# Designs tried in a protein design chat: VHH binders against Elongator complex protein 6 (ELP6). Part 22

Target 1, 266 residues: Elongator complex protein 6 (ELP6), of Homo sapiens (Human) (q0pne2)
Amino acid sequence: MFVELNNLLNTTPDRAEQGKLTLLCDAKTDGSFLVHHFLSFYLKANCKVCFVALIQSFSHYSIVGQKLGVSLTMARERGQLVFLEGLKSAVDVVFQAQKEPHPLQFLREANAGNLKPLFEFVREALKPVDSGEARWTYPVLLVDDLSVLLSLGMGAVAVLDFIHYCRATVCWELKGNMVVLVHDSGDAEDEENDILLNGLSHQSHLILRAEGLATGFCRDVHGQLRILWRRPSQPAVHRDQSFTYQYKIQDKSVSFFAKGMSPAVL
Short names: E, the ipSAE of ESMFold2; O, the ipSAE of OpenDDE; V2, 0.75 times the mean of E and O plus 0.25 times the DockQ between their complexes.

## First folded at step 12 (VHH; framework vhh_6qgx_2)

Design z3 (from y6 with S107E; at its last look DockQ between E and O 0.73; V2 from the best seeds 0.00; counts 0 for: pae E 2.7 > 2)
Fold by OpenDDE, look of step 12:
Structure z3 (fold): chain B 266 residues (1-266), chain A 124 residues (1-124)
Amino acid sequence: as target 1 above (266 residues)
Amino acid sequence: QVQLVESGGGLVQAGGSLRLSCAASGRTFSRYVMAWFRRAPGKEREFVAAISRSGGYTFYTDSVEGRFTISRDHAKNTVSLQMNSLRPEDTAVYYCAADTSGFYMTEPDEYDYWGQGTRVTVSA
């Protein structure tokens, strides 16, 4: 996890809020560093993590996790981490005849709108242990890129329904957290992406939006991060609160600074 | 970069209807989430409604939900607010706003561009 980001979010693994949906959004940049942050964050918080990885491999996340002080391999072995490698699974589902239910079995179906198996996978992965002391603090669902589901032919409504079911189970029933990433195409013609992004935004308590710089890549500034706090469940006119930072990604850390305060300028 | 011009305001009786329109200049209309805000006398500017880039998603403040409808026309670079069942408490200057963030915001400071506003007066 990135300590500076924790500071900006005013949170620590031992004091994180529960029952919350966090939306990660990236536009014109790679926002995967945010996914790495929360994965390591919740593992360090001793949470049970179900990670639906649709865009990157286990090995990729493991390498980065190691840099951030967490072993995904160990986490998986001890049952703390359930990892669904979507890309690999998709290949298996499409090219291999499997009779067993698969979380991504919708890829076999003519009707690509059924994410129920994926939900069942999540529900089973995060199901509380029936016996003894709770081994984990609370459950967490992490999805690295919901946009991939759209690319695979799912409708935005179907994905939003999936998220609703997950929220009901993970956030409301189990008092856990969800972190999901959506790519912002920036294209109004991509209606499904727009609906998904805004639908999730409406439901999210925290939104982190990473954006590429208009000027392109710079050595000392890699992008801009907008942090937005929302109160979606309050009857009163909720006021959004937001802050914007520039960031620089390093090997094991991410630095944040106010606009115009980059090391190049200092 | 973008100019917004509101129209359609006026005097209307309680229970009446009014349709506001906002015209956006430029060729980048599709990049913006569009919103309506209002400022009543003696009050701060408040969020009324927003519509996503594609128009596929709309948001409303609770007090106007079911009465107001926001829409947009990409061909004409316009955003509209149909206001039905108007109440005296809806009296305000209504402003059109544009946001590049990709999702709606309830805080005025988060929007990049603003119109000059159009006055709506609802009499009892």
Scores: ipSAE 0.789, ipTM 0.904, lowest interface PAE 0.6, mean pLDDT 92
Fold by ESMFold2, look of step 12:
Structure z3 (fold): chain B 266 residues (1-266), chain A 124 residues (1-124)
Amino acid sequence: as target 1 above (266 residues)
Amino acid sequence: QVQLVESGGGLVQAGGSLRLSCAASGRTFSRYVMAWFRRAPGKEREFVAAISRSGGYTFYTDSVEGRFTISRDHAKNTVSLQMNSLRPEDTAVYYCAADTSGFYMTEPDEYDYWGQGTRVTVSA
């Protein structure tokens, strides 16, 4: 997890809010460092994590997680992390596992739009254990990323319905959290991206938007982060606030600085 | 990089209708989320309605939902606000706003570009 980001969000693993949906989005830049931040954050918070990874391998997240102080392998072995590896599972669903239910079975069907199996996977992964003992602080769903569902032909409404059902289960019923990543295509003709982004924004309690610089590429500044609080629960934080910072991504950390204090020339 | 000009304001009786228009000039209109805000006498600017870049998503403040309709016309580079069943509390200067964030926002500070405003007066 990135200490400087925790400072900007005024949070720590032992004080994390519950019942919240956080929207991560990026425009003209790669915002995936935010996904890695929240993955390590919630694992360190002793949360039960269901990670729907639709774009990158387990190995990829494990390598980055190790740099951030978490072992994804250990978390998975002890039952803390349930990981759906979309790329690997897509090969199995299309070419090998047929005629049986699978969370990603929409990949072998001609008709896109049925995300019920994926929702059932999430619900089962985060279902409370029958022992009656609270082993984990609360459940968390991470999705990296929802834009891939649009690329595969799902409609924005179907994705929004899926997220609504996940919120009802994870956030409302189980008092857990959700973090989802959506890419902003920046294309006005991409109506489905536009609808998805706005519909998720409506449902979100915190929005983190990573943006490319207006001047393009810069060695000392990698992008700009907008932080929008809709309903912060921290006593010292003003309601409905928005803040903007520039950032630089480094090997094990991300540095943030106020706009205009950046080392960037432009 | 964009200039916004509102029009269509005026005096109208309660229960009447009025259509506001916002013409955009400068760079490509389709890159902007568009919104209407209003400022009543002695009050701060408040959100009224927003429309997404494509036009596929609209959002309204509670007090106007069902009575106001926001729309956009990419061919004419305009955003409109159709205001029906007007009430005296709708009296305000109405402002058109634009932003490149990609989603609707209800806070004025989120919008980069603003028009000069058009006055709407609704008499009892």
Scores: ipSAE 0.469, ipTM 0.786, lowest interface PAE 2.7, mean pLDDT 83
ESMFold2 (binder alone), look of step 12: mean pLDDT 85; pTM 0.877

Design z4 (from y6 with M105F; at its last look DockQ between E and O 0.01; V2 from the best seeds 0.00; counts 0 for: pae E 16.3 > 2, placed apart)
Fold by ESMFold2, look of step 12:
Structure z4 (fold): chain B 266 residues (1-266), chain A 124 residues (1-124)
Amino acid sequence: as target 1 above (266 residues)
Amino acid sequence: QVQLVESGGGLVQAGGSLRLSCAASGRTFSRYVMAWFRRAPGKEREFVAAISRSGGYTFYTDSVEGRFTISRDHAKNTVSLQMNSLRPEDTAVYYCAADTSGFYFTSPDEYDYWGQGTRVTVSA
């Protein structure tokens, strides 16, 4: 996890609020460093993590996790991390002769638009243990990324329904947290992308938006992070707060600074 | 309580090899994720390598990747670090460490048990 980001969010693994959905969004840049941050953050918080990785491999996240001081392999071996590897599982689903239930069965033409099995996978992965030690702080669902579902032909409403069911189970019932990544295509004609982003934003407590910078003089900055705090549970009083920082990604850290205090000024 | 005892340190020329060993005493060696850390004079301990409880997975800091190999032997309750192609910057006291959780393997603050260390000196 990135200590400077924790400072901006005024949180630590032992003080995180529960029952919340965090939306990660990127435009004209790769915001995946935010996914790696929250993955390592919640693993260090001793949370049970269900990670739905729809496009990147387990080894990809493991390599970055090692640089951030966590072992995804060890977390999986101890039962802390349940990992769905979408690329590997997609091959199994598409080319298997068997008609067995599968979390990704929506990839089969006969099941297009049906995300209920994926929701059931998440619910089973994060269900409370009947007895025993109660080893985990709280459950967490991470999804990287929901835009893949749109690319595969799911409608934005179906994806929003899936997220709503996950929120009801993970956030409301189990008092856990969710973190999801969605790409902003930047295409004014992409109505499904807009519907998904708008719908998720309304459900979110916190929105982190990584943006690429427009062409300009300063080139020491990798992007801009907009942090928007929302209170979806209090629609009558709507006082959102928005903060903007520039950032520079380094091998094992990310530096943040206020506009006008980029590395080129230091 | 588990006790960890390192051995195999010494003086070696650059480009040479050395094998460190860590013997664990205690009830259940297999309960622990095992790691090696090192401390150069005037510096903090830094992560070198870790191995999972079963021995199925290994992890290395970037500067030793491809040169060092960590392994464990459940029958002998030992973990070993084979260090090849040694460089002067590898000079340090090497510590064996054990942790029941293992998920924060690169931070020395996260490990429960430590050995006393074995000195490795690599001369130019």
Scores: ipSAE 0.000, ipTM 0.154, lowest interface PAE 16.3, mean pLDDT 79
Fold by OpenDDE, look of step 12:
Structure z4 (fold): chain B 266 residues (1-266), chain A 124 residues (1-124)
Amino acid sequence: as target 1 above (266 residues)
Amino acid sequence: QVQLVESGGGLVQAGGSLRLSCAASGRTFSRYVMAWFRRAPGKEREFVAAISRSGGYTFYTDSVEGRFTISRDHAKNTVSLQMNSLRPEDTAVYYCAADTSGFYFTSPDEYDYWGQGTRVTVSA
């Protein structure tokens, strides 16, 4: 996890809020560093993590996790991490005849709107253990890129429904957290992406939006991060609050700074 | 970069209807989430409605839900607010706003561009 980001979010693994949906959004940049942050964050918080990885491999996340002081392999072995490798699974589902239910079995179906198996996978993965002592603090669902589901032919409404079911189970029933990434295409013609993005935004308590710089890549500034706190259940007129930072990604850390305060300028 | 011009305000009786329109300048209308805010006398500016970039998603404050409808026309670079069943408490100056982030906001400070406003008066 990135300590500076924790500071900006005023949170620590031992004091994280529960029952919350965090939306990660990237536009014109790779926002995967945010996914890595929360994966390591919740593992360090001793949470049970179900990670639906649709865009990157286990090995990729493991390498980065190691840099951040977390062994995904160990987490998986001890039952803390349930990892669904979507890309690999998709290949298996499409090219291999499988009779067993699969979380991504919708890829076999003519009707691509059925994410029920994926939900059931999540529900089962995060189901409380019947043994007397809770081994983990609370459950977490992490999805690295919901946009991939759209690319695979799912409708935005179907994805939003899936998220609703997950929220009901993970956030409301189990008092856990959800973190989901959506890519912003920035294209109004992509209605499904727009609906998904805004539908999730409406339901989210925290939104982290990573954006590429208009000027392109710079050595000392890699992008801009907007942090938005929402109160979906609050009727208050001014329920939203946001802050914007520039960031630089390093090998094991991410630095954040106010606009105009980059090391190049200092 | 973007100019917003509201129109359609006026005097209307309670229970009546009014349609506001906002015209956006430039060629980047599709990049903006569009919203309507209002400021009643003696009150702060408050969120009324918003519409996503594509128009596929709309948001409303609770007090106007079911009565107001926000829409947009990409061909004309306009956003509209159909106000039905108007009430005296809807009396305010209504402002059009634009955001580039792709999200709607209930806080006015988060929007990038604003119109000058159009006055709506609902008589009892």
Scores: ipSAE 0.718, ipTM 0.873, lowest interface PAE 0.7, mean pLDDT 92
ESMFold2 (binder alone), look of step 12: mean pLDDT 84; pTM 0.874

Design z5 (from y6 with T100Y; at its last look DockQ between E and O 0.70; V2 from the best seeds 0.00; counts 0 for: pae E 2.1 > 2)
Fold by OpenDDE, look of step 13:
Structure z5 (fold): chain B 266 residues (1-266), chain A 124 residues (1-124)
Amino acid sequence: as target 1 above (266 residues)
Amino acid sequence: QVQLVESGGGLVQAGGSLRLSCAASGRTFSRYVMAWFRRAPGKEREFVAAISRSGGYTFYTDSVEGRFTISRDHAKNTVSLQMNSLRPEDTAVYYCAADYSGFYMTSPDEYDYWGQGTRVTVSA
């Protein structure tokens, strides 16, 4: 996890709030560093993590995890991490005859179908274990790039329904957290992406938006991060609070700067 | 840069209806979430409604839910606010705003462009 980001979010693994949905969004940049942050964050918080990885491999996340002081392999071995590797699974579903229901079985269906099998996978993965002692603090669902589901032919409404069921189970029933990444295409013609992004933003308590720089690539600044806290219980005028930072990604860390503080970027 | 121009404000009796319109200049209308805000006398500017880039998603403040309808026309680069069942408490200057972030925001500070506003007065 990135210590500086924790500071900006005013959180630590031992003091994280529960029952919350965090939306990660990237536009014109790679926002995967945010996914890595929260993955390592919740593992360090001793959470049981169900990670639905649709865009990157386990190996990819493992390598970055190591740099951040977390072994995904060990986490998986001890049952802390349940990892669904979407890319690998997709190949298996498409090319191999499977007799059993698969979380991504919708890939076999002629119609977009529904994401019920995926939800069932999540529910089962995060189901409390009847063990005498609670091994984990609370459950967490991570999903990298829900946009991939749209690319695979799912409708935005179906994805939003899936998220709703997950929220009911993970956030409300189990008092856990959800973190989901959505790519912003920036294209109004992509109606499904627009609906998904805005539908999720409406439900989210925290929104992190990573954006590429308008000026292009800079050595000292890699992008802009907008942090938005949304408090539904507050009057509309005070519902949202946001801050914007510039960030630089390093090998093992991410630095954040107040907007305008870097001489390299206006 | 986007210029926004509101129209359609006026005096209306309680229970009446008005339709506000906002015309956006430029070719980047589709990149923005569009929103309506309002400022009542002696009060701060407050969020009223927003519509996503594609128009597929709409958001409303609780006090106007079910009475107001936001819509947009990409061909005309316009956003509209149909206000029904108007109440005296709806009296305000209504502002059109554009947000490049892709999300609706309830905070005025997050919007990039603003119109000059149009006055709506609802009499008892």
Scores: ipSAE 0.795, ipTM 0.904, lowest interface PAE 0.6, mean pLDDT 92
Fold by ESMFold2, look of step 12:
Structure z5 (fold): chain B 266 residues (1-266), chain A 124 residues (1-124)
Amino acid sequence: as target 1 above (266 residues)
Amino acid sequence: QVQLVESGGGLVQAGGSLRLSCAASGRTFSRYVMAWFRRAPGKEREFVAAISRSGGYTFYTDSVEGRFTISRDHAKNTVSLQMNSLRPEDTAVYYCAADYSGFYMTSPDEYDYWGQGTRVTVSA
């Protein structure tokens, strides 16, 4: 997890808010460092984590996790982490000779619009246990990333319904948290991406938006992060409050600077 | 840089309708989330409605939901606010605003581009 990001979010693993959806999005850059941050954050918070990884392998996340001080292998072995490896599972589901039930069975043509099996997988992974399992702080769902579902032909409404069912179970019923990544295509003609991004932003408590910067103004800056707090139940004239920082990604850390305080100034 | 110009304000009776329009020039209108805000006499600006860059997602403040409809026309670079069942409480200066963040925002501080406003007066 990145200590400077925790400082900007005013949180630590022992003090994290519950019952919340965090939206991660990126435009013209790769926001995956945010996924790694929250994965390591919640594992260090002793949370039960269900991670739906639709693109990258377990090995990919495990390598980065080691740099951030977590062992995904050990977390999985002790029952803390339930990991759905979408790429490996997608090959098995598509080329399987026998038609077995599977969380990703929507990858078969006949089931393209049905996300109910994926929801059931999440629910089973995070349900409370009455017996000798290690006690966990609260459940957490991570998804990397929901834009894959659009590229596979799911409609934005179907994906939003899936997230709503997950929120009802994980956030409302179980008082856990969700973190999801969606790519911003930046294309006004891409209506499904636009609907998904805005629909998720409406449901979110916190939004982290990573953006690429134009090269040449801030050579020591890798991107810009907008942190938007949504507070729909707060008694305030302005519900949304955002702060913008520039950042530089390093091997084991990310440094943040207030916008306009570039380290390139003499 | 985008320039925004509102029109369509005026005096109407309670229960009546008005259609506000906001014309954009400069940068491509389709890259912006568009919003309407309003300011009643002696009050702060408040959020009214927003429409996503494609037009596929809209959001309204509670007090206008079901009465107001926001829409956009990419060919004409305009956004409209159809205001039905108007109430005296809707009396305000209405402002068009634009932001490039990709999703709607309800705080006026998050919008970089503003029109000059158009006055709407609703008489009892």
Scores: ipSAE 0.571, ipTM 0.834, lowest interface PAE 2.0, mean pLDDT 84
ESMFold2 (binder alone), look of step 12: mean pLDDT 84; pTM 0.879
OpenDDE, look of step 12: ipSAE 0.777; ipTM 0.898
ESMFold2, look of step 13: ipSAE 0.564; ipTM 0.832
ESMFold2 (binder alone), look of step 13: mean pLDDT 84; pTM 0.877

## First folded at step 13 (VHH; framework vhh_6qgx_2)

Design u1 (from z5 with S52T; at its last look DockQ between E and O 0.01; V2 from the best seeds 0.00; counts 0 for: pae E 16.6 > 2, placed apart)
Fold by ESMFold2, look of step 13:
Structure u1 (fold): chain B 266 residues (1-266), chain A 124 residues (1-124)
Amino acid sequence: as target 1 above (266 residues)
Amino acid sequence: QVQLVESGGGLVQAGGSLRLSCAASGRTFSRYVMAWFRRAPGKEREFVAAITRSGGYTFYTDSVEGRFTISRDHAKNTVSLQMNSLRPEDTAVYYCAADYSGFYMTSPDEYDYWGQGTRVTVSA
């Protein structure tokens, strides 16, 4: 986890709020470092984590996790981490003709839009152990990323319904947290992307948006991060709080600067 | 799952220009960070340039900054490297690479997919 990001978010693994949906998004840059941050953060917080990895391999996350001080292999072995590896599971669903229900069975179906099996997988992965030995702080769902579902032909409404069901179960019923990544395509003709982003934003308590710089690449600044604190109810009289920082990604850390404090920007 | 094929290498005199192209296959081309690496004779593979998934931002190693330009075309599923003001020190095999994460863009170990390479020779 990135300590400087924890400072900006006023949180630590021991004191994180519960019942929240955090939306991660990126525009004109790569925001995937945020997924790695929250994965390591919640594992260090002793949370039960269900990670729906629709595009990246377990090995990929494990390598980065080790640099951030967590062993995904150990977390999986002890039952803390339930990992759905979409690349490997897609092969099983599409090509191996298994007749058992599968969280990704929508890949076999001509009528895209049925995400109930994926929701059931999440619910089963995070349900409490009533008579067990292992106890976790609270459940967490991470999804990397929801834009893949749009690319596979799901409608934005179906994805929003899936997230609503997950939020009702994970955040409200189980008092856990959710972190999801969505890419902002920046394509004016991509209406489904806009519907998804807008709908998720209204459901979110916290939005972290990694954006590219208007002036292009600088050696000491890799992008900017907008942090938006929201309430997921009706538009409130209180205005949402937003803050903007520039960042530089390093091997095991990310540095953050107030806008205009980087030498390369000044 | 992604195949990368480089083209455009060859022999060029110092001060000249060359444009490398990398054709990518796959539905999710826009979801990859794309990069160019190079390997000079007797040296390890080194980072040259990278471009974000969206194509909005580029990164360069210091020795090529201002001379090389990486770009991508989402409609054609290609990434290009325009190489201007070439020097004999730019002589290498150039590789196109793709990675989902983009977190450690300058490390070759983080890239999942690689092309076979195209040779660039810059004569004095």
Scores: ipSAE 0.000, ipTM 0.124, lowest interface PAE 16.6, mean pLDDT 78
Fold by OpenDDE, look of step 13:
Structure u1 (fold): chain B 266 residues (1-266), chain A 124 residues (1-124)
Amino acid sequence: as target 1 above (266 residues)
Amino acid sequence: QVQLVESGGGLVQAGGSLRLSCAASGRTFSRYVMAWFRRAPGKEREFVAAITRSGGYTFYTDSVEGRFTISRDHAKNTVSLQMNSLRPEDTAVYYCAADYSGFYMTSPDEYDYWGQGTRVTVSA
């Protein structure tokens, strides 16, 4: 996890709030560093993590995890991490005959189908184990890119329904957390993406938006991060609080700067 | 880069209706979430309604929910606010705003462009 980001978010693994949905969004940049942060964060918080990885491989996340001081392999072996590798699974579902229900079985259906099998997977993965000792603090659902579901032919409404069921189970029933990434295409013609992004933003308590720089590539600044705290239950006038930072990604860390304070972009 | 011009304000009796319109200049209208804000006398600017880039989602402040309707026309580069069942407390200068981000925001500080505003007065 990135210590500086924890500071900005005023959180630590031992003090993280529960029952919350965090939305990650990237536009014109790669926001995967945010996914890595939260994966590492919640593993260090001793959470049981169900990670639905639709765009990157286990090996990819494992390599970065190591740099951040977390072994995904060990986490998986001890039952802390349940990892669904979407890319690999998609190949299996499409090219191999499956006799049993698969979380991504909608890929085999003639129509868009539904995400009920995926929800069932999440529910089972994060189901409390009747063991005498609570091994984990609370459950967490991570999804690295929900936009992939749209690309695979799912409608935004179906994806939002899926998220709703997950929230009911993970956040409300189990008092856990959810972190989901959605790519912002920036294209109004992509109505499904627009609906998904804003449908999620409306439900989210925390929104992190990574954006590429308007000026393009800069050696000292890699992008802009907007942090938005949203209180859905509050009146609109007090609903949102936001801050914007510039960030630089390093090998094992991410540095954040107040917007306008970096000489490189002034 | 984007100019916003509001119209449609005026004096109306309580229970009446008004339709505000905002015309956006430029070719990038589709990139922006559009919103309406209002500022009542002696009060801060407050969020009223927003509509997403595609128009597929709309958001409202609680006090106007069910009475106001935000819409947009991509062909005309316009955003509108239909205000029904107006109340004296709706009296304010109404501003059109554009946000380049993919999200609606309730904070005015997050919006990139603003119109000059149109005055709405609702008499008792």
Scores: ipSAE 0.690, ipTM 0.861, lowest interface PAE 0.8, mean pLDDT 92
ESMFold2 (binder alone), look of step 13: mean pLDDT 85; pTM 0.876

